# Ledger of designs, part 210: VH-VL binders against o27280

Target 1, 266 residues: o27280
Amino acid sequence: MDSMNVPEVLEIKRIVEESESVKTFIFSWDFRREVRPGQFVMVWDFRDEKPMSVSLIDPVRSEIGISIRRVGEFTDRVHGLSEGDLLGIRGPYGRGFELMGRDILLVGGGIGMAPLAALADEATARGMRVDALVAARTADELLFLDRLEAAGVNISTCTDDGSCGFKGFAHERLLTLEENHDMAAVCGPEPMMFQVMRILDERDVPAQLSLERYMKCAVGICGQCCLDDTGFRVCAEGPVFWSQELSRVREFGRYRRDPAGRRVPW

## First folded at step 9 (VH-VL)

Design M44 (framework fv_cemiplimab)
Fold by ESMFold2-Fast, scan of step 9:
Structure M44 (fold): chain C 266 residues (1-266), chain A 118 residues (1-118), chain B 107 residues (1-107)
Amino acid sequence: as target 1 above (266 residues)
Amino acid sequence: EVQLLESGGVLVQPGGSLRLSCAASGFTFSDYGMTWVRQAPGKGLEWVSGISGSGEWTYFADSVKGRFTISRDNSKNTLYLQMNSLKGEDTAVYYCTRGYYSYPFDYWGQGTLVTVSS
Amino acid sequence: DIQMTQSPSSLSASVGDSITITCRASQSISNYLNWYQQKPGKAPNLLIYAASTLQSGVPSRFSGSGSGTDFTLTIRTLQPEDFATYYCQQSYSTPYTFGPGTVVDFR
């Protein structure tokens, strides 16, 4: 709930190359400042600040990891950094995932697997049975498969082009999978999440969805980070929402927000 | 005003290839996913293919998988459908539409007729 | 594949009539159903999406209802410009299938 409002300058301890476009930056972390799967931090390169989901939470090694996809000027600069370089980290912020029951389903698309990988680690450590549906355009864009396998997760893959696993979309693959889960957590492109949410609703599986919206706000700083109709602020109420909450949001699955806060169709 | 204008439809021999184009105007093209829908003469509508706004995600009907490719050039506000190994069953008016995936097709072009016959 | 059926296949009506067209999906599609209107020699246009939401600019005499497998399009007080073919379409899962169409013709 409490958040660090001033960036702490941390040394990059280790960098893991997840794919050609994705790296995980690992930092030593003081766990007196609690962090939960589904929360995000603000990453500051001493020029710009951007929100990034926490993808690794390891209290045993006292480490957190932040996975960053190279998509623009800020992320390109960060990808140019090396072990030993410094970044500012502020947070954590936002509402994380809640774990309930014994059997959990994770559905992730692309970089959306980042917060779900952290959740998988926690669920597995608690003795839960974890099924993960990992979706991407191509096999090379599937993330965290080795980490999920090492954790004992039961993995299904799905690619648009059929280069790995089921050929088709995440929701099409989900229709062929067993329905017995106590909860689900979903993160990826909004159109994918909307379709997955509808299937889970019909199966009476409570779902939590993490929004992959472009947001530059932190709790208490930006007052205009809102979802249409409901007044939910992603940085305050989110990024994790229950499917029941999202069913009343008009723009979910239909629109995204640009850096100026304008609605843009997917 | 949103406008979509298809071109490229002609008579083609079976086994031939053809590329259709769709020129978009009146909106920020790269912000919208696009779809091709076809209609055989006197028949109903059939979804063919869709592409995301970035061009990263593409989707195809089973009847055209492996033969058709959808692409876009956002700098030119143009959508393409490359059709290879054409069959008589591909004879149809091809419509360019705005929208893809689970979204409705909210604007349609006038259509371009492709005839595959000897 | 999700199969879509429409009833009736054709309907004759007069200006001022109220008409109803039904659409059925072979499996539950929740509210992922769209309705399109196509006039002879013209491209289709979107009337309704998410089963019951009117597209901007569409007259209020058009309405949609239903969820799951059964859906209805209603046109109240039919106008001359409403004589057209109407298609339902599911956007729940690929391939995104259309119904066979309902022709609304002048009597």
Scores: ipSAE 0.006, ipTM 0.412, lowest interface PAE 15.7, mean pLDDT 83

Design M45 (framework fv_cemiplimab)
Fold by ESMFold2-Fast, scan of step 9:
Structure M45 (fold): chain C 266 residues (1-266), chain A 118 residues (1-118), chain B 107 residues (1-107)
Amino acid sequence: as target 1 above (266 residues)
Amino acid sequence: EVQLLESGGVLVQPGGSLRLSCAASGFTFSDYGMTWVRQAPGKGLEWVSGISGSGEWTYFADSVKGRFTISRDNSKNTLYLQMNSLKGEDTAVYYCTRGWYSYPFDYWGQGTLVTVSS
Amino acid sequence: DIQMTQSPSSLSASVGDSITITCRASQSISNYLNWYQQKPGKAPNLLIYAASTLQSGVPSRFSGSGSGTDFTLTIRTLQPEDFATYYCQQSYSTPYTFGPGTVVDFR
């Protein structure tokens, strides 16, 4: 595993425009360096490094995909790149999702659908029944619908403004979906994940939640990766956590951290 | 240097109880899930039980469910296996390993022998 | 439960030989397959995880391949220290199951 900490300079093979603000960058990948759904990589533009979840894992084509939302200087620069341009990739890091049972529910909000899209591919490939609840603020921010449909996933949508599917939040839509599942995987804004987790706990559905916002330090040395109440380090134990473990974290769903490490309410 | 050291293996009568311990050093213990694997004399490896880094999530092989309990004390860097209602079939070398769930067992202790016999 | 089988159960080889061991799962496990080496009287050591990823410190003569249900461990240019028992193990779902082992001994 030592070679996972050395950046490899890779050529952008293909770029998929997922939405106005999200692109998936696809690279040829040597699967002797394993990557699993729920893991992340450090993306290096030769000026700065940022953690990004892996959204496509295709060992048949020997490709990985990394989906990036445009939110700041780094991501704006990366969005300006073209096929044939180079990026450094280091990793993968973190523990991925675990699949159990026959039926899985995926609940994703915005860019949180990225790691869940990779999980959906694996779950369908292994014969599981996959139901996905895809949530966003508006219809144009719903991600991976075509890819999920092509994989045979049963899709429900909701948007805050009602522009597509159910009008409302993910947890409100989930209350109208009363199917039983062997497990669930959840990724999105923390307030959404908190509400979804509570509903799944009441339904006795074991859930895994991805806390990708704490991935500032990929090498596991930085204290910023630590959750307040449990001492979990996102880069060492996460970013994926079971709901039973996460239910005791007082910070979960209530606070985030600004660049200075200060607690800021959601 | 990662080290795992099992202790507690002894001769026990059928129906008896025994607690095994595993002392861990050389890594942040609470960052890793842990697993017990056993090996009967002259036989292959058998997964027994696994526990998450937090201690909240545990799994057991069907052969030991209801009889064995896995636990950990992260303040002492120690993993435990409480074995109750022991049977002759539980006779084995018990290995403490680092790793659980879908992660590989990347470090193993030397093992501790449990013999269940009259 | 996922059952694991290995072939052959034993094989005889000489130093310098190249050998292959196969492992099969009763259902698809993607690439969640690990290989372990156990020398007589010693604890097992991890050789390969994720079907094909070599553990740090393991000699490059060891390699793994496969996905789904069929997996192979290859040892090129066998060395004296390679005479051991080899086990595959699925980490796809609980209970985590090991293959019965393949004994590699002197010819």
Scores: ipSAE 0.000, ipTM 0.403, lowest interface PAE 15.2, mean pLDDT 83

Design M46 (framework fv_cemiplimab)
Fold by ESMFold2-Fast, scan of step 9:
Structure M46 (fold): chain C 266 residues (1-266), chain A 118 residues (1-118), chain B 107 residues (1-107)
Amino acid sequence: as target 1 above (266 residues)
Amino acid sequence: EVQLLESGGVLVQPGGSLRLSCAASGFTFSDYGMTWVRQAPGKGLEWVSGISGSGEWTYFADSVKGRFTISRDNSKNTLYLQMNSLKGEDTAVYYCTRGSYSYPFDYWGQGTLVTVSS
Amino acid sequence: DIQMTQSPSSLSASVGDSITITCRASQSISNYLNWYQQKPGKAPNLLIYAASTLQSGVPSRFSGSGSGTDFTLTIRTLQPEDFATYYCQQSYSTPYTFGPGTVVDFR
């Protein structure tokens, strides 16, 4: 992002194996440097640099955690590392989640639960009521259930194959949950997020969505990150967006605002 | 060595405007949220405004909302506070601090005095 | 808004004494509580954050404790440089409010 920003070489303090394909790498961190749930760091393995969401923020232990799913050459190499090995960390970057109100719904799919786990820790520490809908393809891919339970989060699960909880997709499970929330935070595959956003919009629940593709834009790697041809400044504004921002920029066309600002169908 | 140096504090008339600056050095400026804290003569500390490291998130005390704007230029390692519609009760030493949001204010500048008087 | 109160508002102590200052929040703030020291004519400096974590370079005679609504700052074996005003501050939610301060004076 800036030539003055240089990665700090940090030692891997601990590795937690979250699943067959996901590991959390834990580092000592100076908490005088701000880091918020929903922000990301650039992880450098001395060959390539990739953006990764922060999944653990622990100022008491002076630790951050970064959860990484094995999906390609870079992540395969990082998964091959051991405690005591070194990685470069730059950041944090991007717009993090904002907390408001008394209760929050978290909707996470797969690795999208990583930034939401950090958010759950903060929300519960602030005395908010936290409900989490954790979605995955199979039971073995559900992440952070033990952490969420330990934090006092009310957990619902769904899997595509029905191996744990509701059989179906996150948005289908959400339709069976009728509790009102002051806000929601959503992170996962983009098709899941847009379906969830539509339901939350109909319920007048303000939602924040974390869009992985905007992590590159936030560090100045502009590519296929434009949300709309109307000129939304995407490089400076991600990866977390409010649903009202996304609805206006994308012109999803299924509703409009009345004079009171309420959503009404076309 | 972390250094923060405020400037811009002067005597202004009620209703006037003023911009304060804070020059930062000795750390990667964009990695840290920054905050303005003020102290009226002989009184305690009052949080005024905060900004995230990227500049994307800003926060304000109710007493200054709509009148003050916080901003930063990470290429110049500089924090700003634009103060409009100044009132007598805005008279204070204004401190630039490193840290924002839920993080502590771990380094403070020496302050710059703003006096609002006719 | 979260209101912060400190007790006592002032105290007199001698070098070598041990003193305790209390800070109370109007609602639970977990451990999002910081302590600052301000000497006359100087900027404040951070002593303790996250209720009990000592800032680097701060002498070990300073300690903090508490959670929720009730917090304490303890200074063991007061030194001459410890005569100052002490402020607590909550970082739980905006606005981030300071306590009114406790003046530690020599008598």
Scores: ipSAE 0.006, ipTM 0.433, lowest interface PAE 14.4, mean pLDDT 83

Design M47 (framework fv_cemiplimab)
Fold by ESMFold2-Fast, scan of step 9:
Structure M47 (fold): chain C 266 residues (1-266), chain A 118 residues (1-118), chain B 107 residues (1-107)
Amino acid sequence: as target 1 above (266 residues)
Amino acid sequence: EVQLLESGGVLVQPGGSLRLSCAASGFTFSDYGMTWVRQAPGKGLEWVSGISGSGEWTYFADSVKGRFTISRDNSKNTLYLQMNSLKGEDTAVYYCTRGDWSYPFDYWGQGTLVTVSS
Amino acid sequence: DIQMTQSPSSLSASVGDSITITCRASQSISNYLNWYQQKPGKAPNLLIYAASTLQSGVPSRFSGSGSGTDFTLTIRTLQPEDFATYYCQQSYSTPYTFGPGTVVDFR
């Protein structure tokens, strides 16, 4: 087994409260294990292990950050931890985002901004122009705005309830924004990503979309990797996929599958 | 056999409220987004509202935003449209359709007539 | 909002004729365009989706073409049951919008 498959017990160096329900846990990281935006790690609290996207990659400080939303028993326990406490981390796993061109668009919904924040850091460090559309249900669920601004990102916001920025959904806001980008990266709820993908496809903007449900495939759990399609084979790597690959998958944005293979609607 | 059956259309006073229902059968209801489309007498089709399979995502036409609410009960295979602050311009046959952003409106009910008049 | 227009507003035809209906979007919608048929007193039914894909069970005399802003519905060898109103609809973005309809009536 290589070193990426053995959990390393790491001390929580710093915790950033991103919102009422989201925290970023920061660890010292040995960059002999390279990590790229769009990859994830398995987080082990010595009882259960869950996949979490890497949201901060800082080789200068030798740190990574992992942003975790409180949604259940595991995440509730992790949110109860303090600086100095220990977590097991293994990875990174999965296919990361590929940067190309000079001008890029990021479209993130809720916690989906986490892997996109790491991508924004890399893109701005390469001298790219970065536009980010940050979407959430309400203003208090918009994530990473200060960090994106500090990185030099041009930010647009939208909320379903109109409490910040454009009132409406990400795809509705996107229609009012300029069309000139060399690529896009999208992460958030699948119905949002599906609608955004359509617009980007029409604009001939190649897009990469990150699907959380494929993180288990990268660690060898088969049942979460398969998609219904009309004859197009989907690569098993995940979680990041090109829009051309996803545009012909009928289930994308409509339903997912539980461990028993039953359809679970969005 | 896919079937959609609307009910609830009646005469209502301006400013009143009404709830429409659509009973679905012949398919796994929760796998599909659902949509309401209306047609005023002698006029064309107008999209009103859509809802995702889980019911968590909803979309509305500007003409009804803030006045109408779409919901569903997947345990009863039923779609609802709650209509508040009704206006004369809301007079129409309301059709229940199967379909949303990821799927065309491939099956339609027979429609239910809502008349808003004093 | 994306505005949809149709031409002609109405046309008269005889059984056996071939007819073409045009639909135009106010901005590019790729191939996210559907065609519906509505007979008097009945609900609409789906004919074509994704601009050119025929819905299962729809006769092959119906065909769709186009992309971007300009789309056409063609009915070859018109049959008595084809006298109806035809609507195009963009499924590109909410709010979804329909064309005003084209009435195909008997000459």
Scores: ipSAE 0.017, ipTM 0.588, lowest interface PAE 7.6, mean pLDDT 86

Design M48 (framework fv_cemiplimab)
Fold by ESMFold2-Fast, scan of step 9:
Structure M48 (fold): chain C 266 residues (1-266), chain A 118 residues (1-118), chain B 107 residues (1-107)
Amino acid sequence: as target 1 above (266 residues)
Amino acid sequence: EVQLLESGGVLVQPGGSLRLSCAASGFTFSDYGMTWVRQAPGKGLEWVSGISGSGEWTYFADSVKGRFTISRDNSKNTLYLQMNSLKGEDTAVYYCTRGDFSYPFDYWGQGTLVTVSS
Amino acid sequence: DIQMTQSPSSLSASVGDSITITCRASQSISNYLNWYQQKPGKAPNLLIYAASTLQSGVPSRFSGSGSGTDFTLTIRTLQPEDFATYYCQQSYSTPYTFGPGTVVDFR
């Protein structure tokens, strides 16, 4: 069955309000189409289609969840929907996270905690020790803390303004943490991810990082917009990359591109 | 055409130091990570060290950590391997390769032989 | 570290034969597996990357397959120039590791 390339119209079963700007939409899912943490789906509101990371994977209830931040016209429309309304879902797409070893560090910034929440569930189900560093601008933007706690995750927080936990950025908090891990998974703004990656590399901790901007590439809409400085097809392997792979992507954490294709520093 | 030329391999006493060089041509050197791979006489291939295109990221095999350093001069299209505290077990042909963490080792130099006396 | 093993350590074959070499990783490496060929006294050359993608200029008689922990290199209709040592290598995580090699001897 070729379910990957055709949107399936699904009913919104439940909506969880994670914050003022973030909602998780939950759908019944047939797990003959396996979904792994770090993968994404294309969400279609019958006018436009956008990639969204899967934030909940629950085979026991036969449900998936997708967490969506309100940042523009499409997401505003989707946030206006209610339980019982319909959305088109296509996928899953992309490379998910791989789990190795006995302990893992998760470092998430803002909505980047969404795919990491799904990963935390899988890691704990495998019996791994999970430590999470959850970062945001303010306390109100810290996501999934209750869910992580329920999963048995050891949580530390930081906020730019000091309204919850450590006052400062994720990488500054990470420098005060002395525990070593077998691996790490990182998702958030690219400048944060770049700084975290440097620290983990100096500690010889292999890390996987999820790059939101490369999700479009996996469904064939990236074209020349992808930052492929190495001749390696980044979009074919994304959105999750090992830190060693990203060391060759010159623009990672340094530049993005505007609609005219000009480089804009982060 | 892509070309990699290693140099610097000589006989060295145990505990000594040596610097290997690799001259690259035929591509934009700074756009590619580079790697050193070695092969002891009659043995298989062993990855030694890698460096990112910018030179900011470096990686080492456990057997050489703390003794070897990798560096590059992008203005001269040259890769270096500084080897300190050499051991007999470091005796090998050292190959310069184009590639690191997101690209296969697609071009290899001819190799340069390093012999560390027993 | 990720350990790589190859089987067999050596094999004897004639021109026109088809041969298969296996490579196993001690943990899952997805498709981050490369195959190299080395002739005596020469540098290795890349044959296959990403487990199954042929390098430009490599004859189509070479093919790779596998994912996760188990990988194979197949050479169909062996030619005289194919008698060499073959190495697999994982590029999933540093330190990168090579298999011990498989010697393909002429008989």
Scores: ipSAE 0.006, ipTM 0.415, lowest interface PAE 14.0, mean pLDDT 84

Design M49 (framework fv_cemiplimab)
Fold by ESMFold2-Fast, scan of step 9:
Structure M49 (fold): chain C 266 residues (1-266), chain A 118 residues (1-118), chain B 107 residues (1-107)
Amino acid sequence: as target 1 above (266 residues)
Amino acid sequence: EVQLLESGGVLVQPGGSLRLSCAASGFTFSDYGMTWVRQAPGKGLEWVSGISGSGEWTYFADSVKGRFTISRDNSKNTLYLQMNSLKGEDTAVYYCTRGDYDYPFDYWGQGTLVTVSS
Amino acid sequence: DIQMTQSPSSLSASVGDSITITCRASQSISNYLNWYQQKPGKAPNLLIYAASTLQSGVPSRFSGSGSGTDFTLTIRTLQPEDFATYYCQQSYSTPYTFGPGTVVDFR
C-alpha cells in the first residue's frame, strides 16, 4: 500500500516503437504490487510526473509496459530516452477492467487501444473469444494491430478518412458488426465512447468505459476529477466505469475538467 | 435566460454559397454541443448538422455532407454553418438549437430563411 | 438511416379531450426519443426527452411512454394552447431523424 505512493526508479529494459508518435517502454516489475488492465501509473522523468496507461502486463517475464504518445515537452523528453535509461514509476492506481462471459468486444480509439491491448492479452489467455474494433483518424494512427493479431484477436478497423478498413467513425462501424458479446470494454475520445455506449446499451451488452480524465488526481484530491451528477472520482473510483453508471452523468461526452475543476470543452 | 439568434438567411442562386450565424447568450456556450435543424416551407423538421462543445467533433446529414461545414467560435459565443453548392432543395428556415448527440434540442432560435432560386 | 413514422398524420379535438399520438422507429432506439411541439410561425420547443422525462416548465398533462420501437405522447385535458404540430425525434444515432409530424387541430 505505502510502496505504491513512493516512486521506484526503474531501468528501461526495452522500447517498442508502435508508430511514429507512440512508444511502449518496458520495465521489470515486482508483481507483489499487482497491476491489472485499465490501471495507470505515474511516470516521473525527475522533472515532471504524468499519468500513463499500462499497456503490457506479463507476469511470466516479470515485465510491464507503458505506452506514451508524443504530445508535449514531457513526452518529447521521455521519447528521447534509450534502453538502459531510468524513469520513476509510482502506482498502480485506479480501478481496472473486469472480465466476464466468453465473448468480448474491445472498442479502442487512438491511444485508447493501449489499456485494451493489455486486456486483450488477459482475455485470450483465459480462452475468451476477443473481437476488437480499432479506430483512428488515419491508418498511421491505428495502434497495436500486429500485437492483437499475434494474440489471436479478431480485428476490425475503421478510419475517418477511409485509409484503412471501414470509412467512418467507430460507432458507424459498430452498427455493421454482430451483436453477440457478453461484455465490452471501450477506451478512446469521450464523444466516440458515448456513441459506442448507446449502441451497446441497446444490444444489452454490459460495457466498461475508461475515462482517462485527470489521472493527475492520483492522490485523491476531492473535486478535481469528479464526474458531474454522480460525484465519482476518476482516480479513486475510476478510470473504468460501467456504462449504466455513465448513463447518469450529464458531463460525459460534452466536457472535461481542468486541474482547478473548471469545465473545459472536449 | 438562454437566447439563440440566427442571421444570414437570404435569397441565393443555385450553386451559390452562404454562411449562417447563430449568436448564443445566457449559458456557458462551450459546455454545450450545438445543432442546425431546417424546415422547408410547409414541411417537417430535418436535422442538418451537429458540433461538440469543443468544435472537435462534427456530424452531418447525408443530404448536405461534403457541401456544408459547421464550426463555432467559443470566444464569441457564435455557431456557424457554411453552405456551399446550394440546391433548390436546401430552401428552408434554418434553426440554431442547443443540443447534440448528448442532449435533446432544448432551446431553439427563431430561425433564418434561406431561399435557393433563380 | 432510422426512419420515424407518426400516427395519426392529423387529428381534430376539443378543449378537455385526451389525445394520443404514436411514433414508431424502423429499428430499436431504446429510450433515445424526444417529443417537440411547434405552433404556426414559431420555432419548435422540447416537451419530453428520454421517451418519458418531462422537460422543465412543461405542464404535467403531457406524458410520454414507450421503448424500443413504439412510443406514445399523451395530452390529458387538452388546452387551447396545445393546438399545434407534434414531432418525435430519435437521438440514438446520426443522422438524427424526425417523424413527419402530427397536426392537432381544433374540432
Scores: ipSAE 0.000, ipTM 0.411, lowest interface PAE 15.3, mean pLDDT 83

Design M5 (framework fv_cemiplimab)
Fold by ESMFold2-Fast, scan of step 9:
Structure M5 (fold): chain C 266 residues (1-266), chain A 118 residues (1-118), chain B 107 residues (1-107)
Amino acid sequence: as target 1 above (266 residues)
Amino acid sequence: EVQLLESGGVLVQPGGSLRLSCAASGFTFSDYSMTWVRQAPGKGLEWVSGISGSGEWTYFADSVKGRFTISRDNSKNTLYLQMNSLKGEDTAVYYCTRGDYSYPFDYWGQGTLVTVSS
Amino acid sequence: DIQMTQSPSSLSASVGDSITITCRASQSISNYLNWYQQKPGKAPNLLIYAASTLQSGVPSRFSGSGSGTDFTLTIRTLQPEDFATYYCQQSYSTPYTFGPGTVVDFR
């Protein structure tokens, strides 16, 4: 009913330090409120409220995790909290990822790896083969590698500076990987996601992209939700969209396909 | 059959201007990116400029950026290269080609010679 | 900008020989690598795109291989019409750059 729209005050059960700038906050969760990978919650520190992707979904321990990067005043305050402190949580909100096929590819950049880590857990639990391409500027910013490895995920890494794995960007590394996935899920900076979507489209791999800027649309704030390249504002459920839905969006797909199925510039 | 026909190459003085044209036929012109590639006498190939099928995106080699402009008229199936502030090092055969990252440069015109000399 | 290099700059061969030309990119371009043939006084012709895909109408004696930064063009059982200059080119990002060319001439 309305339980999703009223913040529930929850105790921080555990804090995992993922990197110098990223922490995962773990809460006990009543799974009568189903949570799917790709969904987000609103986190309230009793002063401000911000959307955060769910990065851990653990029904065995009855826990959810929310990974938060320090980027401003709100996140700096939340990073100052300790186990036993309280936060308001409401949700979950938004359209989550859909799992299809037997072999899936995850492509994550920076904090975008957070919702993909939750998806990896679900996919491996279903017996799917999971390949993850984890991208960051430096080795120290690669997130969730230990979690992915423990889940049985086949990991490829790339860093802009070459400090771990392939030296280069996610899309450059992706082009050297096998073209045999039934679907892909992508989350990270929009320029990275655009390049990755381009490659996956050419391989005919259906992809789901998580556009965190569209989390506001899912909770009724539509300012950034324009999926129509004619300039008409269309509010759609986010943050997860199929690549075919994004092929019409100017910000990503300034190209179309010719009669032979090849990608051509607009 | 795909055909590309360049025109406009001539002897020009340094600092002068020249416009090259390329007439395309045998394909849906607006569906393809078009490019200009040049070759100085006895030298290798150098990509000069590219334009998307819609004409919205244009790209230039650093050597010509700010001096050259690429454009197209899809209603006339014609590609243009406006060359300003010409230098001796712009002397080359200029080829009109079809292609970009999604399509290789699969068809080339015969080329048109531009000579920049006093 | 992505720099392309080719080796050798020139080679001499006889009809019936098999030859290999190499091309190196200064950074990864995946398989966005094309090979062109140019005869004296003529425009270049596309031979291979996506590093290894033969353009329609190109004889099977031509083959390409490689990915990332290192690529090769192989011509098996060289024919008289194959004596030409060969260029590699990356189409990964603008500016699209060509290698300096390899001249294949009679021995």
Scores: ipSAE 0.000, ipTM 0.380, lowest interface PAE 17.4, mean pLDDT 82

